# Designs tried in a protein design chat: VHH binders against c4kar8. Part 51

Target 1, 263 residues: c4kar8
Amino acid sequence: MAELSTPSPASPAPLDGGRGDELEKFTLRGARQILQLLQDLITHRGLITAHTGGGHSFMTAVLKVDEERGRVVLDPSPDPQANRRALAAPRLTCVTQLDGIRIQFPLVGLGEGQDKGRPALFAPLPAEMLRLQRREFYRLQVPLAHELSCLLKAEDLARKPVEVSARVIDIGAGGVAVVVPTGAAEFVIGGTLPACRLALPDGEPIELDLEVRNLNRQTQRNGTEQLRVGLRFAALPRAADTRIQRYIFKTERALNAKARGGL

## First folded at step 3 (VHH)

Design b13 (framework vhh_7pa5_2)
Fold by ESMFold2-Fast, scan of step 3:
Structure b13 (fold): chain B 263 residues (1-263), chain A 125 residues (1-125)
Amino acid sequence: as target 1 above (263 residues)
Amino acid sequence: QVQLVESGGGMVQPGGSLRLSCAASGFTFSSYAMSWVRRAPGKGPEWVSTISGSGGSTSYADSVKGRFTISRDNAKNTLYLQMNSLKPEDTALYYCAKETYDGSYELYDTPFDYWGQGTQVTVSS
């Protein structure tokens, strides 16, 4: 089943905007806290995307926490190939959300069997779980009406400089996501795009160095392909940071008011 | 802030029809692709159908193709699933899911960033 937006086999699970150093503050390592969070996922029927590497993933859910055996029990995929890939993977990266909180955890040593006569996947309890509840990890979805753009300085397939005007689809404290036509430029995860220009509604474009963090292909209705590029702010002056935060705050406030009927 | 509320489930006999609805709020509905995902008893979640933000393109799982029709009313912020020729195998909890803006697979992004509570469909054999 690949008609849903599925990453290509060549795309690894992406890293989002230089957050490694800050993740410790959001990492649960206490056995009690991990058990409680897993139980919350069961109670709220939390749906989990399990990344098996190589750009492959499948949907699952926690069926049960077996505390005495130190195991979590997961729903297998209805696709036998997805289950085979999961069992062959050295680790799964499980990503989910609960009431707007992003949750991520690794599972290693996946096995298969049955629980109460039903097929199930088993793994040891994770030693840690990420629980992101901080506003600085928020990504504002940019309204189409704002027509936000970022002029990217990249290279084509022949290594010649090219400038691409990309539509900004989301923005946060750590970076932006943009959409470009497939083939407009060549992007390499970890590569730096120097002196790009981010156009916000108020004031002059902001000149930024951006690092490529992730790449995802999308096919449009007319059959053309677009590439979504996740970009981290590699160096952000305080004045630029202030302008970006001001835009995010103002837009959030306007969207929140609109969602509640504007009055 | 984002809310998705499913309705329209129930019990039907094989060959019957049901129409599911999902009322969306807290985001610009027309800017996001929407999906239906189901979970049958004792099985993992199965993607059922997706519709683009404008409604111009749709896709379906092979198991439901030709029987189910996904649609949306952007003026009402509502997603629909018309289910015809229902089979016992269609028995499941059906969820409305908001895709991330383009189905991003970032470390903190799932294909779906919000799920509703689901609506139960039971097809007795």
Scores: ipSAE 0.000, ipTM 0.235, lowest interface PAE 14.5, mean pLDDT 76

Design b14 (framework vhh_7pa5_2)
Fold by ESMFold2-Fast, scan of step 3:
Structure b14 (fold): chain B 263 residues (1-263), chain A 126 residues (1-126)
Amino acid sequence: as target 1 above (263 residues)
Amino acid sequence: QVQLVESGGGMVQPGGSLRLSCAASGFTFSSYAMSWVRRAPGKGPEWVSTISGSGGSTSYADSVKGRFTISRDNAKNTLYLQMNSLKPEDTALYYCAAEDYTWGSEFYESPEYDYWGQGTQVTVSS
């Protein structure tokens, strides 16, 4: 399982493929806002991971914004192979963080040249940038008694389809974290898991497209190994969003009531 | 303004040692778990090591366990990586990164980072 690569680098590449309404409120499309954010990345020397697809990435930084020519100038990799892969990629997905906020944006039409006599990479200004305030995505720690699960549609090590019932350990407006036994499936950061099913206590399972955001191997106190997978909701219908928010609200209220000794 | 500034890289022969430093400013250093992440030529980023905000817990990638030691000095807002028995495979640009203290004390791979440094180059050649 590798990250997607496409054969058309000149085609428009919307942020995260134009996924979900839930990301729209965090998406910057104003030219002034985009320019300001890129300038903030320059000022703070923000390290950027540029994903070129196929499980490949390289480290870069924005060196300058050329407003007159509508371009960003990027620091090339010291590895020529990484630069060749980037130039051949139909799209770069750039990911960085600034003041605890995840920033993500696409670049298409990457070229190479010189800036003040030194090698540089050039791309048109992105039409959109995602600015995710992490603390706005409150995460409820899911009580074990709720047995909240998500049926993941993934691939095993032989790249055969596999369904894994994963325990949900936390849930928020933007996604869930789940735990699976090590080796149950292969996950790739940025990979999409289509038609997964989130089982809430009330009603039928919710069908969701999930994107893998992070992977953490954990050794439990008893010595058993498990994989924690952070999953982002891609395209979340309003009805599903309402049900998830309702679950979070009701569970939080119930936990607060129990903490007070309750009845 | 948040800044992470790595230093201490250089060229060394196989079997040699280097000590990397990361000077942090602009945030409450002791409230953040800190990590070292490296990127070898032609490869994606590889997590190397994490230390909890208090320094009470550490974790290491299998490839460096027993050879590298992560530590921190919260009074100086500085993170360290002591690298011993260096191998050509350790050649990479090394970055320090910060995670929220409530996150990352138990992670090992691909942690979610809040802050990134500029990196320091380590070259192990024979």
Scores: ipSAE 0.000, ipTM 0.129, lowest interface PAE 15.4, mean pLDDT 75

Design b15 (framework vhh_7pa5_2)
Fold by ESMFold2-Fast, scan of step 3:
Structure b15 (fold): chain B 263 residues (1-263), chain A 125 residues (1-125)
Amino acid sequence: as target 1 above (263 residues)
Amino acid sequence: QVQLVESGGGMVQPGGSLRLSCAASGFTFSSYAMSWVRRAPGKGPEWVSTISGSGGSTSYADSVKGRFTISRDNAKNTLYLQMNSLKPEDTALYYCARDGEYYTSDLFDSPFDYWGQGTQVTVSS
């Protein structure tokens, strides 16, 4: 069911630069704010995924902040190849989470050395840190009446291709959650499902590649098990993105109007 | 608010046993797969074990397979890690972690969206 490996080569790409204006309001640039947030990561022992580019990443943590030298000290990966990739990379994109708040920051000029006789990675303090609250990201709970579905192209236990029509239970800008009967197909976290088809109420199904992000078993009142599968949109075309956003906005507006007795 | 609180760590001799617990609150515990992750001195974080929301499936890192057992009690919102035949190499801070919820966004690219503060396990003579 769940295959977790850290570091994960299937880690998604960092935030798109085209969203710069939208993310500016969530960006910290004050030196004291940055130092405080890094100290909070140390205090809460925050696990950090560091992306080195080309789909490669490793897990690390902030060991300390050296204010005098203006640098951060990081835990090296137990994988020597990951450390070599990190040192060769022009930039690390570090992603972590505190109490439902996504924290993302770049590190440039990574070096290696020792801290108190132990291997360590060093980088100058970041000039900016992104701080996004979990509740800032909207996921539409799909109304049962909409009968939103996604045709998944997956494999069964014998590795034979199967098509599974899955009910979409929620949808956001980056993907969908679907429910599938237990045993209908094999899903592996980080696996890609190519050429799936998302059916929206208006127009033709949207063909897209989906990445499996999480798996959760749920038991219904009648004792039947369902598998909830979290799926990320890979390489989403602009036209598809626009259609999905319009569906989300239109449906949420309609739900809000109904709750208020009409608009 | 989501809270994960680990307990049960301590000092033991090689070959000894410990049972770690993680008390979860602020979310529907049975709807999430849960994991144990550890960080040893001088090493990055290492995934140890995962259990599905129903408890029907488990997986383990090769380094602990056959020695550690992950389990959960959904009625008590508690995750467990039974650690047997402990080795000095098992010395680490052990974290309880919840599998990510915001899979619909590239903004959450960690497989875990919440961690506890960890409980220290030290295996020495």
Scores: ipSAE 0.000, ipTM 0.265, lowest interface PAE 12.5, mean pLDDT 78

Design b16 (framework vhh_7pa5_2)
Fold by ESMFold2-Fast, scan of step 3:
Structure b16 (fold): chain B 263 residues (1-263), chain A 125 residues (1-125)
Amino acid sequence: as target 1 above (263 residues)
Amino acid sequence: QVQLVESGGGMVQPGGSLRLSCAASGFTFSSYAMSWVRRAPGKGPEWVSTISGSGGSTSYADSVKGRFTISRDNAKNTLYLQMNSLKPEDTALYYCAKGDEYWSGSLYDEYFDYWGQGTQVTVSS
């Protein structure tokens, strides 16, 4: 079973629609900017995950932008059922990345036909495209040596308060991902965990409120199941934001220096 | 700059085996998930398999589960795809793809920053 219900910034799933107001500053609406971004996706062979709704998606790519007819041409799925779902959907939500930048856009009015004698999907050019800068959604993979933990205030299966020390596996400006043993606590998408404590190296733990954004069950090589929980910083004081950003950039620089042969 | 160079493709009869390799350079290989993606003649790209940066997690398309094995050698900056029990439907150009820099160990990351040149696999009798 996969329990990814609410997308996080690191997730391939579409971002939460309730964030639309906050995402407006990252939305491109200029026709030239949209056209240029689509051309960049063609040039860099950007793979696109097209979500058709109901938990269904397929992999596609932009083959061509037809400016004269105001259309984009997409690779159809090798799965005929995926193509039928796409054509029946009221809209596709397309998600991709280019040079670490998350790109998301809707396509409405999907049709099928041929391009140069080959099967193709067609849609009108999108009126808007979301372009989220690297900085807003960067997630640092936390080195195991740092032993980062977050003490979560949650509920057990009997709805009684429980504290769980969870290992932080990634961290970004907007939140953390943690791993917990299956059954250690009950998590509800959209639920708030108040007064949790994030332990960073070289400082006092940071007290913060976390919102549960997604859940992923993973089976490890040893057969053990673990639950990955994506958590959003619900309200982050400026001092806490500064400390988290310093940790991210300091660790990133150290990892980059190590990769260049510094020991 | 990121460079990905695939090799190991060729012609094989149904039921045969091939091992693909991808030599990576220009980035910290062990820090990124890596994927294999294929494109059959006249079809769009199909994701085949992904492996995490550490090699601890793998994922496969349903069409190849039990037949293909993805692996990596981080000391050699090389990605592999062992393909067994090959079928005519596996005929495609196979691409090595670099995963998202910000992937957190999720097996649902289907974003690719870079693709290689591809290596052709043909399965015919």
Scores: ipSAE 0.000, ipTM 0.198, lowest interface PAE 15.6, mean pLDDT 77

Design b17 (framework vhh_7pa5_2)
Fold by ESMFold2-Fast, scan of step 3:
Structure b17 (fold): chain B 263 residues (1-263), chain A 125 residues (1-125)
Amino acid sequence: as target 1 above (263 residues)
Amino acid sequence: QVQLVESGGGMVQPGGSLRLSCAASGFTFSSYAMSWVRRAPGKGPEWVSTISGSGGSTSYADSVKGRFTISRDNAKNTLYLQMNSLKPEDTALYYCAREYDSYGTWLYDSEFDPWGQGTQVTVSS
């Protein structure tokens, strides 16, 4: 029986709530299942957020699975610091999603070299992969056309109130993940942002209180840094919950139709 | 070391033309489909156009069809975007992206991860 005290992820930050029992039923340990899932990530060109510790991460992708040598080949960052940080890390925690399902796996023993004359990172195949089918962990990637935003009520470095318009990059039943420019505001894990305004494509903005659940600095391939903030809905009126669920359902349905049509 | 360097942007009046270039290095250019993706201030990334590795197949967003032409020179490892009949709505940073960046990944803000700094196109009104 799973205990429900493990924190729900609001962004592609690693699940590190300390309750392995709850996640065990979603953990793949079969070699064939792991290989199939990695191949699915290659086929769908999914981007992976690789966490190196200390709140640092970079974007990568699986380029190849070398089954004979038991390793994965990853796209390196163009930022030399991100690659050095990754190579120095005892482990990478890789987070991605496939068809709205959160996928997370560790990589240990990262090395660098070349694949077909191109720089590459490589690591042994993971012994386990987490594939979360649970409603609490479901996150819809927000389509670019929707321009979803959240006006955050936060404080700057001098503790003066500021309003930050943040882009919503994913959304679920329990919260949203947003990206903000580094230095736009100060965020404290566990802190409450009162009276924020979530703008969905239709209707009035939804006013709600958000709790900061995680923070992650990401270095993009062009060397720019951004801050991802995972935010939990502290309280959600039934009407707001219904609107969010309807948006998720309609968007997922439209994306599934588009995927079946090809591109 | 994969590098994509966009250039050719600038300021033009509505109805004007610009030609963007993307210089690619660090990978076998002809083996990858290439795309142009743009991001206007305050908006998410918008896919503009894609060309196959051989150059034999192209596709365009409805908003630019008939006005923009994508092409490539595999001998020079260079991608191009010829932009005609420019509109104020075309004002954006323009990025080039290779196969992994364009095959589905450009559909989402969270998945768009450009290699280069982009080139700014401003259409004055």
Scores: ipSAE 0.000, ipTM 0.442, lowest interface PAE 10.4, mean pLDDT 80

Design b18 (framework vhh_7pa5_2)
Fold by ESMFold2-Fast, scan of step 3:
Structure b18 (fold): chain B 263 residues (1-263), chain A 125 residues (1-125)
Amino acid sequence: as target 1 above (263 residues)
Amino acid sequence: QVQLVESGGGMVQPGGSLRLSCAASGFTFSSYAMSWVRRAPGKGPEWVSTISGSGGSTSYADSVKGRFTISRDNAKNTLYLQMNSLKPEDTALYYCAVSYDTGLYFSDTPEYDYWGQGTQVTVSS
């Protein structure tokens, strides 16, 4: 389904149409660089989320690189419907991570066949791969079960101080994205929210200053609006940074372990 | 499912005009910003233009500013790109893109999802 007004933080969002000029410095186009990165994904057994469009994705992995035939061999989904969607798609957008670095690449011309007697998916080598080298660019989609919250100190429509408990939908080294009901508070891009409290599952809330970076309004199924707010960590203490990184790492490991069982 | 279907591309002479359309379905169209992104042969994707969900604000890449106009019809769930004074450099596959997220929290650049198949624009003499 395509219920985009009630967002779920289930999988990482692909960088499909960001500005080419901004992402160019992180884009690999050299054949040897692409082959090396794909081989690194094989060596580290990197799990890949392959987006087939329309909110559909499946877990896969690069099984091998066939340099002679200029193609990659991918692990098919145990779900036949996911494989049919992938084969019907004009392209796959593949998203993965290696040592906390986000890697994204397109695959076009997907086919199916056999590799050493086992079902496999095949695609030509990608012409480019995005490798976001800066850790600040990584964002973990927060599992709904974790119920991560951030108590924001903001102002209401009348410019009076208000505290808003916001649900954290994603988190990275550089900040968080949260959702709040529209009308609960007013936010200004570039504004600072002092002494907010981030509640992680393990331990006391972390007190931190946040800078508003992005705002996006969504209309929910019941007709009410919610506001998505992108917040950057301002002057994060080392101890807080360590706790946030531990949470991200632990959660990522748990999600990756679950994904290895298949769809 | 979310679907985006681009149309209106074709072959045109330098200085000519084309109007691209994108028919959207499977999501609340008026609630999301929409963008046009193009990809020329041998190059990565280049952002062209964005329009807010209400249509009240627009932005353009410097390379197309003053020549292209983005618009939307929320009653028809359709996005448009009016392209005037076309140049050979505008030759590319043009994609309709939607952002469902607030974008990167440390950047003003939104993350785009749900690209269509694209429509080919060729500007040649």
Scores: ipSAE 0.000, ipTM 0.124, lowest interface PAE 14.0, mean pLDDT 76

Design b19 (framework vhh_7pa5_2)
Fold by ESMFold2-Fast, scan of step 3:
Structure b19 (fold): chain B 263 residues (1-263), chain A 126 residues (1-126)
Amino acid sequence: as target 1 above (263 residues)
Amino acid sequence: QVQLVESGGGMVQPGGSLRLSCAASGFTFSSYAMSWVRRAPGKGPEWVSTISGSGGSTSYADSVKGRFTISRDNAKNTLYLQMNSLKPEDTALYYCARDSDYYGSGEYLDSPFDYWGQGTQVTVSS
């Protein structure tokens, strides 16, 4: 089925935050609350990042809310290619911030037209909006080209020490998700892996303790199985936190700059 | 309370210059990368330039490279944008933005900016 991999703000659960039901308490579903929040974004001239999938995004803003027609009117990108990607996308994931609160919402059924003689994008009002205060909900999909790895210090089935080089597929402020070959090591949810080494492109590997938060067996399209392990950072030193944030920022900035019509 | 207040906009002829300022308060200014973003009539917001917290690293959109210079004075908590060789296409509302410490991609997504000002209008016309 097409578009099964399209991101959802409510699922799956964050690496170190808990289940999908935890996000429900941060979800606005009332029509009046949604309208008021969108109006607040207009009042504050909120800068919105609209993600179209495949690592592509562009900057936009809400121009107006048409309550009678049940839709929002948005600024188009200055990059025509970004607008074509947006119109072709089954869904936009819009992210912004208001007074330090992270706001995320989907837009479906995007169209283009004119508003007062100027180009505009429009979509039906979102059915839900997330209001998040905690950074642990956010993570970067690690580009394959970066070949990011984490050397895990674990135990085998006989409880003997073993070192496993795992590919990092996601990274955020609170942890990483890695893929491990089946049978390479034994993992227990809640267990701690001490003195693991995270390799970032610019500098020496970061030594850190990781807590196992979740395990998911994944079947790839060719039928091969791998284990996805969600790992929480246990008490990151300030210097390590700074380097991880810098990597995330630099990588996402490069992706966003490309989406905004420049490299 | 985080506040960003832009100033220095105005009307200028093509080929002219303007210097924009952004006064920051309510946070440790030197700990954050800062950006300028613009929104032109009939266009969406466009990233213009970024400067690292220390001021040691800068980057620019291709459309302004060689004409604009971003700088900061951490002792005064002030961000600047020196705009030279202005073109009609530079006409826009210019925002000062604080780069977010939180980033994400895929399912859980974040904004590159967490605070921005009201903007200052720059109009380039003959």
Scores: ipSAE 0.238, ipTM 0.674, lowest interface PAE 4.4, mean pLDDT 79

Design b2 (framework vhh_7pa5_2)
Fold by ESMFold2-Fast, scan of step 3:
Structure b2 (fold): chain B 263 residues (1-263), chain A 125 residues (1-125)
Amino acid sequence: as target 1 above (263 residues)
Amino acid sequence: QVQLVESGGGMVQPGGSLRLSCAASGFTFSSYAMSWVRRAPGKGPEWVSTISGSGGSTSYADSVKGRFTISRDNAKNTLYLQMNSLKPEDTALYYCARESDYWGTDLYDTPFDYWGQGTQVTVSS
């Protein structure tokens, strides 16, 4: 309990992604609160993204809470390979929203069986659940017109150095989210990408180290499969921090002005 | 408050067609990509289709490609799914979902942040 380990695709990641005690105040540990929140997800037909490690995830939902047996019952994926990955994973990280509130919880000891004659996944009730308001994890959605990019220094599938120009889709005080073509590079959760270059609209590219925090493989845009990568700023220099915050501030004000103008 | 309200579901014969609608309110509709997701008993949620905020790009699950067409009317804040050549396997609760703007750096990603209650589609002879 003293220290959080550095997460990797093969190792269990901390629930809070290494944010330490800052997220503890948003963590539910009471059995009754956990049961109530899971029931709320059933009532609202909550879509859950279950992360199985290595950048893999699938969509699920809570079918029911079996209070007598102390377990949750989940929909299996329509993709048999996703179910195999889930059952082989040491841990699932489940993420969803409820009326703009982010909910995140771990599941350990996933099994398979049937519920009312239909295939189902089972897991013991989580010992903890995170609840976060939108403002507590604010990210600026980067306007496409800004063409923000980050040159990533990573490794390919054969562990050879590769440079990938990734489009920045959001940016916050703590990092960026980018999209990369599937197969362009290999990413390891908790791994560090040194000397990457973030290109803002004004001035020279910012050189910085990025830590991989999350991965999501989805076919959500442009008709192709893309990898979305969440990257945390590591050891951010003061000058870089100032430039990034100025960009966020200016862009937010411009977007607010446009919205009030009723464009 | 964000609201998404689906309509247009019903019962139809194999080979038939249905057009689903989703009325959106409480946010700037044109600023968000929108998706259709379906859930059938014992199959779990399955992503069906996505359309960009401008309507300029679309994507489809392999199981529906060539049969379904996603579209939007940003002036009416409405998302559509035209479903043709329906099969029994298309039987499901269909709901529209707003693409999440929480592709964050510190936490695991979520693809959707809001969805509706769904509209039932039953394909049976």
Scores: ipSAE 0.340, ipTM 0.745, lowest interface PAE 3.4, mean pLDDT 81
Fold by OpenDDE, second read of step 4:
Structure b2 (fold): chain B 263 residues (1-263), chain A 125 residues (1-125)
Amino acid sequence: as target 1 above (263 residues)
Amino acid sequence: QVQLVESGGGMVQPGGSLRLSCAASGFTFSSYAMSWVRRAPGKGPEWVSTISGSGGSTSYADSVKGRFTISRDNAKNTLYLQMNSLKPEDTALYYCARESDYWGTDLYDTPFDYWGQGTQVTVSS
């Protein structure tokens, strides 16, 4: 009697529909981060589009996070057919927006039941959540050899002013992304960091105001945790803009030349 | 930054009328289809109506068809919902939503990408 090895539940397909490496930068996998983001969705009463496959979707919302049972509670559709599709789907893809950032997350193992006497949908907590902000401008990935840095004027948990030297990982006409050590400062999305200094290779640092647009905790391969901070140029002098554009153009040209087998 | 701000909600008697407005900013308003979505107490969100970027095409949920009219003023970056013959079942938080455009990444297509904070509509005798 050959014990039919129950096929291991297929690992949920990664949210990675594209260049896997870039999306990983925007993927949250930490349990605390996921719980916080779900709670934020509840607090803000965020509408969610839930995709059930086959071009079908319905509108829902997160009603509750049950940490003890490790599950999320969703609003069922007023359409019974939509709920049936959702329950039959091997995976639910949820899409929403919070603070100008697109959020996507998969739910698997969906069930129906009651929460406080009301019909509800239940699913285990998502294993990952993608936070993706639309950028107005193309951002160049900064070569490591260029060693761009930005001195951030921020505050710590006690609201004491601190200066943090951050590595610039990408740059565009509209802003930069930087990495900082975890706990180096407290950042708030929508907050302004005044009188920061961006260091370019071609001269003196540029003083500018930065607005925090995105925060993402990243674990490096070596196990070190870093915070990626997406920053918008809140006020950029014309001369600074010219320098930044020149840098981007020069760097892109060099990278393209290299890719074509040049140098 | 994309912003959507709803207004015009309130309390009205059955059979009454309200006009909702949504002020849009941070994007080219006329390039996007816009929608109204509502959430009633104890119920999930419900799509109400959509209007094309040019305003030439409109669609409605069966529950509001013939009673509600969606419109837009692209010069003012404003979306409207005229609600007539209101019923108690129309009581909900009403959201303005932008329909999603193309994402440069192979992300899942979604009907909407941005929502406002909502405006409360209460229909009560």
Scores: ipSAE 0.005, ipTM 0.250, lowest interface PAE 10.2, mean pLDDT 84

